# VH-VL binders against Apolipoprotein N-acyltransferase (lnt), part 1

All scores and structures are predictions.

Target 1, 229 residues: Apolipoprotein N-acyltransferase (lnt), of Prochlorococcus marinus subsp. pastoris (q7v0g7r236to464)
Amino acid sequence: WQTNMPTREKTNFKNQFINDKLISAQKIALSNDAKLLITPEGTLNNNFNLNFKSKIRMLAGGFRNSKNGLRSSLLGYQIGDKTYSSFIDKHRLVPLGEKIPGFLNIFSRGLSAVGGIQPGSDSRFFKWKFTQPLAIAICYEITDGFKIRNAVKSGAELIISAANLDPYPRKLHYQFLSLARVRSIENKKDNIIISNTGPSGLISEEGKIIKLFDPNTEQNDVVNPNFSI
Positions, changes and structure headers below are counted from each chain's first letter, unless a header gives other numbers; antibody chains are not in Kabat numbers.
F, E and O stand for the ipSAE by ESMFold2-Fast, ESMFold2 and OpenDDE, each averaged over both directions (binder to target, target to binder). V2 = 0.75 x the mean of E and O + 0.25 x the DockQ between their complexes.
Where letters were taken out, [cut] stands.
The coordinates of atoms that the task and the answers printed are left out; those that the model quotes come from them. Centres of patches stay.

## First folded at step 4 (VH-VL)

Design g1 (from f12 with heavy chain N54Y, light chain R91Y; framework fv_flanvotumab)
Fold by ESMFold2-Fast, scan of step 4:
Structure g1 (fold): chain C 229 residues (1-229), chain A 122 residues (1-122), chain B 108 residues (1-108)
Amino acid sequence: as target 1 above (229 residues)
Amino acid sequence: QVQLVQSGSELKKPGASVKISCKASGYTFTDYGMNWVRQAPGQGLESMGWINTYTGNPTYAQGFTGRFVFSMDTSVSTAYLQISSLKAEDTAIYYCARLYEESWGTEYFDLWGQGTLVTVSS
Amino acid sequence: EIVLTQSPATLSLSPGERATLSCRASQSVSSYLAWYQQKPGQAPRLLIYYASNRATGIPARFSGSGSGTDFTLTISSLEPEDFAVYYCQQYYDWPPYTFGQGTKLEIK
């Protein structure tokens, strides 16, 4: 699901609004016999709860509280879950005030604006019951080829890249897409990318764009990667 | 008239198999899930699982994997429960029940079949 | 799995009396609790869903209340046709949904 929600206003939406949108997204996914619903980074507010039982497996961008503070995560929902039953936390945080190359500088400013986010495990390997293992990159983690490669060497069959690039210039959107393509080529694995306003779609193991969503539109669409679920 | 009509009673020997039907009428078969509920003599209701009539995918309760198979045929709006290698403990009335969704998050069994008695005895 | 415990197992009352049936869940089911009535030789009939919503065609004397782990079905004034077995069912967890063991309402 490409959400197309303004980033600066996202946290102002009530949990009920997000629940209504998720219900709509899941209905569309089920109507098309989709097996997995993926949302962009930061789609769910902190302390978000589903007011319904998930009808489809879902990886939702959001936040979770841990003993070491707030984490930015992809939250895993199995069919029947009202709260996430698995997660993978965003690992790479950048310190404020250090020199950071190019677009990573803008990503560090984004994290500083949110505030309170703490790093999680550096493992990008995500194993779900009834699915093949996944390699996960949240936003600028796509720049860390070694961590993604390690997830693939551990058995990951598909790369998922979730981001929220709405606050950033269009040039960075194209750079993100280019890095996603490089990761697919390096690992010979398909890559599903999902972002708030785009880019979103499917990249093949050869780095070819198989499907690309229309940017700046709310869009629910189905992609068929080389992956058994 | 919306209704679920089940096949007639069955008397089987241990080791045989049985296939119970549940025919829906008066509504679109694929719009509602179909659940199976068992009631042994003098006992309460026991949920066995359900089949998603839109996708054809069955889900079984922990005690009902293996010998029990849920299936369906949309062309005749009928759901089926097959029990293989019948045991005396399978003697029960088997009900089909429609899963109704009033809104996402609210689900219940609003329509029930009349029940099918399966007796397993030598 | 979520276990539902109904009490009492049997309740003996006369027509015209008020009946109160309890259902307790082993963990919170929020309001995702339904009540069914079953007469001997018949299929169950839905009475109440979402803890307190009366199903279509169900007489006003039937009402449900509660949330979380403690639920009650009340019949304000028993009619002869109300003597039956009553089951609660949770649908908070994903199907298959679990039932309580039942409460038999019998004539004194």
Scores: ipSAE 0.000, ipTM 0.423, lowest interface PAE 14.2, mean pLDDT 75

Design j1 (from i8 with heavy chain F104W; framework fv_iluzanebart)
Fold by ESMFold2-Fast, scan of step 4:
Structure j1 (fold): chain C 229 residues (1-229), chain A 122 residues (1-122), chain B 107 residues (1-107)
Amino acid sequence: as target 1 above (229 residues)
Amino acid sequence: EVQLVQSGAEVKKPGESLKISCKGSGYSFTNYWIGWVRQMPGKGLEWMGIIYPGDSDTRYSPSFQGQVTISADKSISTAYLQWSSLKASDTAMYFCARVDYEGWLEYGMDVWGQGTLVTVSS
Amino acid sequence: EIVMTQSPATLSVSPGERATLSCRASQSVDSYLAWFQQKPGQAPRLLIYGASSRATGIPARFSGSGSGTEFTLTISSLQPEDFAVYYCQQYYDWPLTFGQGTKVDIK
């Protein structure tokens, strides 16, 4: 689900708006016989609760509180969940190599400016009930090829790249897409990309763009990766 | 076959306790809300409350909060409606229903129990 | 609480005639509205959900329309078995609320 939601002002009204949009997105997904709904990074506000029971498996970008501080996460919802039952937290920023543009440090700077966000486990391997394991990259984590490779070596069959690139220059959007393609090629795995205003779509194990959503539009669409459920 | 089967009719005196049941079969009981609806003789339908058996999340209509207790035992796919002390005004038909509280288009509130008639008189 | 108001209280319709029942919500319920049929001594039966979708097994003569606060249930050609009380019900917000019902008397 590419949300194209404004990120400027967040109010109590936004939580109802997000719930309404999630209900609509899930209805569209179910009508198209989709097995999984994926949202961009940071789609759900901190302490967000679904006002409904999820009708489809969902990986939603959001925030969670832990005893060790606030975490930026991809939250897993099973059918019937109102609150997430699984999660994978954004890990600590890894320094960029010479082959990766240094200005990508802007991604981590934006996150740091929010304040209070703590790093999670550095593993990008996500085991989920009734699906094959996933390799997860949240925003800047796409720059860490070693961690994604380790997830694939551990059995991950699909790479999922979730981001919110709306606050950043358009050139960084294209760099994100380029890095996602490199991860697909080096691991020989398909990559599903989802971001708030784009880029979003499907990249093959050979780095080919199979499908790309129109940028700056709200779009609910189905992609079919080479992935067992 | 998806169905909800309710316990049989009850005749009670004021002040007595009562627990009636609603047993689901043919579907995943823990994945749907179960609601209780009252219909007083010759009157319309009133929601009493709903429960999600998977986690026992329970919500009461304001007029029934504190008047009844709704519970569920997911191990036997059964929901319950209970009174600690019945009143003559509790005389009514009580229905249970499978509820799509969240408003999902495909499911609706599509399965109802046959009803349990509760008569409270001296 | 969202108050549901139905009109008319009683509707008398000849067989084969068109019947239109109205339901108004005190605030917008979007399309989260259902219609139920209840015959004497029986449990309610779901006819329409999501304001306009027919439930499984419901004849095509039943149709629902509307969104927001104004909704209608239409029976295009009333049959003898359609004698019943009809209830609208919102499921947009808790507590769930029913209208007071419209009794359809077939003549």
Scores: ipSAE 0.000, ipTM 0.418, lowest interface PAE 16.8, mean pLDDT 74

Design m1 (from k4 with heavy chain S105L; framework fv_falbikitug)
Fold by ESMFold2-Fast, scan of step 4:
Structure m1 (fold): chain C 229 residues (1-229), chain A 124 residues (1-124), chain B 113 residues (1-113)
Amino acid sequence: as target 1 above (229 residues)
Amino acid sequence: QVQLQESGGGLVKPGGSLRLSCAASGFTFSGSAMHWVRQAPGKGLEWVGQIRSKANSYATYYAESVKGRFTISRDDSKNTLYLQMNSLKTEDTAVYYCTRLDEYLSGWYFEDYWGQGTMVTVSS
Amino acid sequence: DIVMTQTPLSSPVTLGQPASISCRSSQSLVDSDGNTYLNWLQQRPGQPPRLLIYKISNRFSGVPDRFSGSGAGTDFTLKISRVEAEDVGVYYCMQATDYPPLTFGQGTKLEIK
């Protein structure tokens, strides 16, 4: 599931609209016999609960509250869940002034628009019941080949790259895709890329783009990898 | 760890009003839908109503027997759930329980937590 | 509203003997997600209710294996293979498939002879 909503709209979006979109996306996923629905980074608000029981396993980009502050996460919903039951937090919030390549400074500047985010664990390994182990990169985390490689060494069988690219020029959307291809090739694993306005699709372990979604259209298209559950 | 503590019960005359409170601790109250369930002396359990979280616009739902008389509200900053009871009738006499009957999976498809209850007696 | 009906309403039992409680719903409890949200609660004298079994047959954490649940659709059973003194109390079936409202059976009082 890919959305083309501006970042500002997401911050102020009513929970009812998100629920309606998720219902639609899950119906589309189920009609295509999908095993997993993935949404872009930042899709869900703080303390978000579904107004229905999830009918499919879902990984949704959103925020969660912790005792140590607000976390940006991929939130895991099992069938029957109204609120998330698992999560993986974004790691590597880059402090202002840290040395970083020029184009990656734009990722860092984008994070300045969202105050109060706390960094999570540096592990990118996500093991979830009834699905393949995953290596997860949220936004600029795709640039950290070491962490993604460690997740694959721990048993990850699929790489998921999720980003909110609304704040960034379109040229950088394709840079993001290029980095995702490199990670797929390095680890010989398929990569699923989900973004709001950027390129998204399924990338083979050889780094070939198998399916690329229209970056200017909201799509509830399901990227349906072959899961061995 | 998880605790729900009701308070505010007591004796009230028919037609009167009473406000119950439920103090929550040990879980993320603001993210949870909360319920009130009552039990008349020597009788069974009856669902009174629920209030959803901020993510669901604090939507409220009530049993038909209490609609128009009872109002559920919450203060997430104080981790407290409220039940405002108006136009009380003798048949409202019951122990009132604050409950978290949640459908989210954290090892189960739902989690329930029950308070100790507070007694409301409506009698002249 | 879904109406939940329990039988028997009272069950005197000798310690160590089995007990069985039935629960029937006025309509199917199978949710659109394929799960059946039929739960059993135990209420000991002077205490609040506690979850015993969820989704027909799954024992909640800490519940002894002498408790078992079974059934499908509209007809459900709670069984205690050998009743212990601590099992005295009222047992309720509860549906969470179609709410609001959440609805409960009228309760079955389990007591020692």
Scores: ipSAE 0.000, ipTM 0.399, lowest interface PAE 18.8, mean pLDDT 70

Design m10 (from k4 with heavy chain S105K; framework fv_falbikitug)
Fold by ESMFold2-Fast, scan of step 4:
Structure m10 (fold): chain C 229 residues (1-229), chain A 124 residues (1-124), chain B 113 residues (1-113)
Amino acid sequence: as target 1 above (229 residues)
Amino acid sequence: QVQLQESGGGLVKPGGSLRLSCAASGFTFSGSAMHWVRQAPGKGLEWVGQIRSKANSYATYYAESVKGRFTISRDDSKNTLYLQMNSLKTEDTAVYYCTRLDEYKSGWYFEDYWGQGTMVTVSS
Amino acid sequence: DIVMTQTPLSSPVTLGQPASISCRSSQSLVDSDGNTYLNWLQQRPGQPPRLLIYKISNRFSGVPDRFSGSGAGTDFTLKISRVEAEDVGVYYCMQATDYPPLTFGQGTKLEIK
């Protein structure tokens, strides 16, 4: 579901609006025999609950609370769920602090060379009950080919790239699409991309664009990725 | 150089109508949400309403005090924002500003997007 | 609607002395994206409002470092470390977290004694 939703407008009725849109999207998905509904990054508010039981498996971009603060995530809903029952959080590279005691400096420089310590899980592998394992990239994570490759090595059969590129210039939207294609080719896996205003669609394991949604429009459409055995 | 210029203000009787315009230049108007904010003489700022860009289907939102009486519209071909005010009340007397309030969320915002304002006086 | 309440409503200060303005919201201004969209505006006599500070503590371009913002959740403060003559005017806090409507505090008039 390419949502094309008012992301900057926060109202007391936003949760009702999102629920109404999700009901519509799920009805469309079910009428087309879709097995999974995917939404862009940041679609659901923090502490969002469905006012209905999900009728289809759904991966929804949204936010969740953790002891380490608010996380941007893909939230997994099984059939029957009102709240997410699984998740994968967006991770970020955390550089080592600049204020390190001199005698620890050599060790810290060594750790810095290997990418430092990260605040969240850097695993892009998402194993969902009784479905194919997935490799997940949320927004800028598409630039980290190593982590996506590790998810594929762990058994992921499909790449899902979810983003909200609205704040960024059009050139970055094209770069995102290009990186998604590179990831498909590198791993020989189809890639489903979903973004609030685009790009959204399906890229084959050979980097070919199979389907591309119209940018800046709300679109519920079906894509049929191929899974390797 | 960003410029917002309001016009169309004046004296109008209670129950009357008036249309305000805001001419925009120096930025991509068609891609921007626009707001109307008013200020009664000697009083504080009050948000009047918002219209989103074409990408968001020109969705409009209004303060409860003006809902049903005021209509916000835009003409992207002319880089112009409008506020149609109907059934005016003495309480609507204010300076009306057009602005890009959503831009305050940006860390790279280099220009303040407020117009000079236009005075609307609703009196007998 | 979120109600924004400022104190004091009037602040007569002597040149070179500090000034402090408080802003309280009726509910948390933390957005679902983790940011707090609490902004401060300055309106000099006869002029339109201008942005001073956005997202609690970030100074807008050209704003002197004598202006600082702080706070979290529902309680926010704008401080001027040493008031200068050009600082006279009305200061407003504004929330952009939960809208429509965007809401403003009632304003604090800063005057030189």
Scores: ipSAE 0.000, ipTM 0.399, lowest interface PAE 20.3, mean pLDDT 74

Design m2 (from k4 with heavy chain S105F E111Q; framework fv_falbikitug)
Fold by ESMFold2-Fast, scan of step 4:
Structure m2 (fold): chain C 229 residues (1-229), chain A 124 residues (1-124), chain B 113 residues (1-113)
Amino acid sequence: as target 1 above (229 residues)
Amino acid sequence: QVQLQESGGGLVKPGGSLRLSCAASGFTFSGSAMHWVRQAPGKGLEWVGQIRSKANSYATYYAESVKGRFTISRDDSKNTLYLQMNSLKTEDTAVYYCTRLDEYFSGWYFQDYWGQGTMVTVSS
Amino acid sequence: DIVMTQTPLSSPVTLGQPASISCRSSQSLVDSDGNTYLNWLQQRPGQPPRLLIYKISNRFSGVPDRFSGSGAGTDFTLKISRVEAEDVGVYYCMQATDYPPLTFGQGTKLEIK
C-alpha cells in the first residue's frame, strides 16, 4: 500500500484518518485475495491501536515504546488483532559525527525532529508466523548490504524495503531505488519496496523493475513476488 | 524556494463579501493541508480554518467565529487556495495569511510557511 | 480548545542581555505519537510570522543558535542568550497537538530599552 499520506496530518484526525484508510486498504486487499498488507515506514502513530479487528495479516510501519525509548518499527498484525503482536525495530540510525557518506548526511537532518528514538536490534531477519522469512530494511538500512546479506543467509526468502522519503530530496529517492535493486541482485531475492509517496513496487532477483507505482498517488495494488527456495 | 502569495484583500462594507486567493509554489501543493490565519491590526494571531488534501477528500474545518460565513476551497491544477468570505463583520478586519504546516508523519521534520498577507478592512 | 498563555506580554531588554519568554498550555501538549507540538514563531515589525523553533527545542533552518527552546508537558520557555537589534518583534507560542483549532499565545513584544 503506497499511502500517499502527507506527513503533515495531526494526531486525533490522523488516527481517525489512518483507521479509515486501513479499513479501505484491507477491503481492497481482501477483494484481491492478498495474503499480506504492507505499509510504508511511519504510517502508524506511537501507541496506535486499530479501532477494528484486522481482517488480514499486516506489516505496518510505525512507532512503539520500549524500555529504552521510542522505536521506529515494522509492526506485525495478525487477523483479529487490534494492536501489533510482533515487530522488528529500525537499527541503523543516521550517524551523527564529523564524517559521513554524502548522500547519508541528507537523512541526518531529519533525525533531530524525532527526539528520543533509540536503535533496535541490528538483525534484519524477520520470521513471522504465516509468512516466508523476510529480510527487512527500513529507510536507509537499505545501504547496509552486509546486514541484508546476513538475513538472507539466515533463511530470508524475500526482501521488504519500507521507507518514508517524503522529507528528502528527489535525488535520494532515486538512490534508494538503485540500492534496493543492488540488494536484490547480490542476494538473488525479489524485493518489495513500499514508500509513502514512492518509489514503490516490485524488483526481481535480477534487479529488474517488475512493477513501479505512480509517484505521489495513493495506490493499493497487489504484487506477486517469486520466492527462491 | 517555497512561496505563498495572497491577493484579493480590500475595503468592503459590513454584510458584504470578498474572495481571497493564495498562489503557492516551490512545494507539492496538492499533497498539503493548507490554513488561513488572520491578525487584526495590533492584535495577535487567530486561526481561521483549514482544508485538507485530496487524499483526505478536501475536508474543511473552521474557527467558530467564521463558521457558516467563510468557505475554504482549493484548485490543485492551479496551485491556488481560496477563502470566500460572506456576511462580513467589522471584527473580520485583519491581515489574512495563507499558511502551510509541514509536520512530517514520521516526526522527522516540522516546518511551516507563511505568505505576505493581504489586508481586509470591513467598515461603513 | 487548548488555551496558550504567555508571560510576559512585553519584554524591554538591553542589547547583549538575555531574554526569556514563558508559555503555558491549559492541557498537556504531548501527542499520542510521543511528540510535543509546541512551536515558537517570530514576527518582525511589518513582516509575516516565521518559524523559529519547532517541537519544543528544534531550531528551524537559518535560525541563530542564540535562540533555544525548552520545556515539557504544559510549561515551555523560549530563551535568547544575547539579544540583538534584529530580534525586535512579537514572539508567539503555538500548539499543534490538538487541532482544529490550532491555537496561539497572546504574543510577547520584545523591544530594546
Scores: ipSAE 0.000, ipTM 0.420, lowest interface PAE 17.0, mean pLDDT 74

Design m4 (from k4 with heavy chain S106L E111Y; framework fv_falbikitug)
Fold by ESMFold2-Fast, scan of step 4:
Formats: C-alpha cells, structure tokens, sequence
Structure m4 (fold): chain C 229 residues (1-229), chain A 124 residues (1-124), chain B 113 residues (1-113)
C-alpha cells in the first residue's frame, strides 16, 4: 500500500481513519489473492490497535513502546490479530569509513530530526510464523549492505524496503531506488519497495524494475515477488 | 490578511436546525483542511469536525457528540465552509469557531487561524 | 481519543513573576512521522484562541520570548518567565497527533493577584 499522505496530513489522521484505509487495503489485497499486505515506514500511530481482526498477514510501519523507549518498527500482524504479534525495530546505522557521502549525510540528519525514537537491534533478519524469512530495511538501513547480506546469509528469501521519503529531495528518492537495486543484485534476491509517495514497486534479483507505482498517488496494488533460497 | 468570518448563529428551539457559514480569505482555501471548534459559555474548547481538501476527496470527520446530526461541507468556488446542524440539543449551545489548522510544506512549522466565532443558543 | 489533562486549572500570579502550566496526555504524542504535535493556545477574555507554541517548544510568529514550551512523550509544560497584564486569559494545550478527534486540555485561567 503506497499511502501518498503528506507528512502534515498523515500526522493528523485518527486511528479510525487509518483503520478504514487498512480495511479497504485488505479487501483489495484479498480480492487479488495477495498473501501479505505491506505499508510504508511510520504508517501506524503510536499505541495503534486495529478495530477489526486482520483478514490477511500484514507488515505495517509504525511505532512500538519498549522499556528502553519508543521504537520505530515494522509490525507483524497475523490473520485474526487486532494488535501486532511480531516486530522488527529500526536500528541506528553508524557509517564505517573516513567520510559519509552527501546523500547519506541527509539521511542521517533526517533520522536525527525524528524526536523520541530509540535504536533497536542491528539484525535485519525477520522470521515470521507461516511466511518465508525476510531481510528488512527501514529507510536509511538500505545503505548498510553488510547487515542486509547477513540477513540473507541467515536464510532470508526476499528483501523488503520500507520508507517515508517525503522530507527528502527528489534526488534522494532516485538514490534510494538505485541502492535498492544494488541490494537485489548483490544478494540475488527480489526486493519489494514501499514508501509513502514513492518509489514503490518490485525489483528483481537481477536489479530489473518489474513494477513501479506512479509517484505521488495513493495506490493499492499487488506485486508477485519470486522467493529464492 | 488571513481572515475567517463566521455567520448564521442565533436562537433556536431544541430539535431545530441552523446552518453556519465561514467566509475565508487571504490563503488558498481549496488546498486547506478546515475545522469547526465550539466553546460552551464558560467552558473549554471542543472539536466538532473536519473537512479535508479536494485532493483528499473532501473526506469529513465528526466528534461522537455530533455524529449523525451535523454535516460539514464546503464550496471552494466561494471560499466558504458550512456546518449544517440538525436535531439541536441544549448541550449544543456554544460559540462556534471556524479554524484552519495547517503546517508549512517543510514539515517544521505549524500555523493555525481562528475566526471570531458565532453564538448558537439552543433553548425553549 | 487522547485525553489531555492540565494543571492547575486556575493560576493567580503576581505581575512580573513566572507562571507554569502542566499538560499530560493519556497516550504518547509522538506521531508516525516522529514529530510531537503538542500545541499551546492563548484565549484572552472575549477573544478567539490564538496559537502560542507549536510542536512542544516552537514559538509562533509574534509571540514574545517570555513564553517557552518544553516536554516529551506525555508530559509538557508552558512557562511564562515574567507575567505581564496582557497575559491574562485561559491557556489550552492541544494535541494534533491522533485526530480526528483533535483534543484540548480543560484550560488554565491565568489571573493577576
């Protein structure tokens, strides 16, 4: 689900509005025989609960409270769940080397601008009941090739890249897409990209763009990735 | 220069109806979400409802206390926001404010603007 | 709905002295974009509300620097370093993180002793 919600309007959405959109997105997904619904980074508000039982497996961007503070996460919902039953937290990426490239500096500044978020585990491997293991990159994490490669070495069969790139200039959107393609090529894995205003779509294990959503539009659409071990 | 001017308030009996108007000027009305907020005499502020811009399909949202009785609409060609109030109750007695709640495009600045308000009195 | 609770509800203060108003939310106000949409409004007698502070600590245009906001998560404070006669009125905290509905505190009446 590419939500295409401006940052200011997204922050003003009530949990009921998000619930209504999720019900619509799940109906569309089910009518097209989709197995998993994925949302962009930060789609769900803090303390969000579904007002319905999920009818499809869902991996939703949102927030999770922990004893060590607030975490930005992808939250896993199984069929029948009203609250998430699994999660993977965004971790803090520390660039190794002499200098951070300019576009990576912008991502670092963007992460710093987000108030109250604490770093999570550095593992990008996500094993979920009744699904193939996944390698997860939340926004800036797409730049860490070693962490994604480690997830693939651990058995991940698909890469999922979830982002909210609205605060960043168009050049960074292009660079994000390019990095996602590189990750697919170097790991020989398909990559599903989902972000608020784009880019969103499917990249093959050869780095070919199989499907790309129209930028700056709300789009509920189905992609069919190839799982590989 | 940003101006919001409410009108249409008055005295009405319980079960009656009133339509409030809000004339907007000094900003791009058609691109802005608009809100109604009310304040009972000597009491605090209560959000009544919201209507989004055309880009968001004019979606409307209401406080539970008014849902099913109040309808928000807009006419972008006239830069005017409306609140249709039906089945009015004595508890609806309040000053009704038209408000624009907005954030600058860079995501770091918030701006809101309020009209002068119009008084609605529901009594027998 | 997020419940906003202000303390005190009434604040008599001596001219030139500081004043402090607390606001607590029933849930964290950190939104999905990482921003905290906690705003402070001032309503002078007979006037409509006006924005003082937005996103915890940012002063709105034209607001004197004697007004400051602070806080995080669920606990927020509005401070006036030196109360002046024109500061008399009711102050409201407002959350725009989880709306609709947009919710307000009960209001704090600031009066000169």
Amino acid sequence: as target 1 above (229 residues)
Amino acid sequence: QVQLQESGGGLVKPGGSLRLSCAASGFTFSGSAMHWVRQAPGKGLEWVGQIRSKANSYATYYAESVKGRFTISRDDSKNTLYLQMNSLKTEDTAVYYCTRLDEYSLGWYFYDYWGQGTMVTVSS
Amino acid sequence: DIVMTQTPLSSPVTLGQPASISCRSSQSLVDSDGNTYLNWLQQRPGQPPRLLIYKISNRFSGVPDRFSGSGAGTDFTLKISRVEAEDVGVYYCMQATDYPPLTFGQGTKLEIK
Scores: ipSAE 0.000, ipTM 0.407, lowest interface PAE 18.5, mean pLDDT 73

Design m5 (from k4 with heavy chain S105Y, light chain D33E; framework fv_falbikitug)
Fold by ESMFold2-Fast, scan of step 4:
Structure m5 (fold): chain C 229 residues (1-229), chain A 124 residues (1-124), chain B 113 residues (1-113)
Amino acid sequence: as target 1 above (229 residues)
Amino acid sequence: QVQLQESGGGLVKPGGSLRLSCAASGFTFSGSAMHWVRQAPGKGLEWVGQIRSKANSYATYYAESVKGRFTISRDDSKNTLYLQMNSLKTEDTAVYYCTRLDEYYSGWYFEDYWGQGTMVTVSS
Amino acid sequence: DIVMTQTPLSSPVTLGQPASISCRSSQSLVDSEGNTYLNWLQQRPGQPPRLLIYKISNRFSGVPDRFSGSGAGTDFTLKISRVEAEDVGVYYCMQATDYPPLTFGQGTKLEIK
C-alpha cells in the first residue's frame, strides 16, 4: 500500500483514520488474492492497535516500545491479530565509522535529527510463521549491502524495502530506487519497494523494473515476485 | 512570494449560511493540505478544519464545534480553498484565516503561511 | 485533545528588557518518529498571525536573533532577549503533534510599560 500520506501535510493522523485506510487496503488486497499487505515505514502511530481483526498477513511500518527505548520497525500481523505478533527493528540510525557518499548524506542528516528512536538488532533476516524468509531494509538500510547479503545467505528468498522518503528531495528518491536495483542484482533476488509517496514497485533479480507505481498517488496494487530456491 | 487572500465574509443572521473563499499564489497549492483557523473578537485562535491534497482524496477533518455544519472544499484548477458555513451561530462570529500550517521540506524547515483574514459576524 | 496553557497571559515590559513566555501541554508533544511540533506565532495589533519559531527552537525566515525557543516534552519557553517596540502583540504556542484538532495556547499579550 503506497499511502501517499506525505510529510508535507505533516499530520499525526488519529488511529481511527489509519484503521479506516487499513480496512480499505485489506479489502483491495483480498479481492486481488494477495497473500501479504506491506505498508511504508512509519505508517502506524506509536501504541497502535487495529480496531478490527486483520484478514490478511500484514507487514506494517510503525513503532514499538522496548526497555531500551522507542524503535522504528516493520510490525507483523497474522490473520486474526489486532496487535502485532512479530517485528523487525530498524538497525543503526547513524552508522558509526561508515563513509557515506555525498548524495547519501541527506539521508544520514535526516535520520540523525530524529530523537528518541533507538537502534535494533543488526540482522536483516526475518522469518515469519507460514511465509517465506525475507531480507528487510528499512529506509537507509538499503545502503548496507553486506547485511542484506547476510540475510540472503541465511535463506531469505525476497528483499522488502520499506521507506518514508517524502522528507527528502525527489532526486534522492530515484537514487534510492537505483540502490534497490543494485541490491537485487548482487543477491539475485527480487525486491519489493514500498514508500509513502514513491517510488514503489517490483524489481527483478536482474535489476529490471517489473512494475512501478505512479509517484504522489495513493495506490493499492498487487505485485508477484519470483522466488529462487 | 506566497500569498493567501480570503474573501466572502460579512454579516449574517443566526441559522444563515455563508461561503468563504481563499485564493492562493506563490506555491504549489495542489500538493498542499490547507486549513481554516478562526479568531473571535478579543479571543485566541481556534482550529476549524483541514482539507488534504488530491493525492489523499481531498480528505477533510473538522473541529467538534463545527462538525455537520461546515464543509471545506477546494478547486485546484483555480488555486482556491472554500469554507461553506451552514446553520451559523453567534459563537461562530470571528475572523476566519486561510492557512498552510503543515508544509514541510526535507527536515530543513516547516513553512506556515497565513492570509489576512475575513470577518464573519453572526448577529440579529 | 491536547490542552496548551500559557503563562503569563499579560506581560508588560520596558523597552530593552528581556521577556519570557511559558507554554505547557497536557501531554507529551513528541510524535512516534521523535519529532516535536511545537510552534510559536506572533500576532501584531490588527495583523494576521505569523510563524515565529517552529519545532521548538528553529527561527523562521526573517525572525531576529533576539527571539529564541527552548523546551522538551510538555514544557516550552519563548524568550525575547531585549524587547523592541515592534514586538508588541499577542504570542501563541501551537501544537501539531496530535491532530486533528490542532490546538493553541490562550495567548500572551506583550505590551510596553
Scores: ipSAE 0.000, ipTM 0.429, lowest interface PAE 17.8, mean pLDDT 73

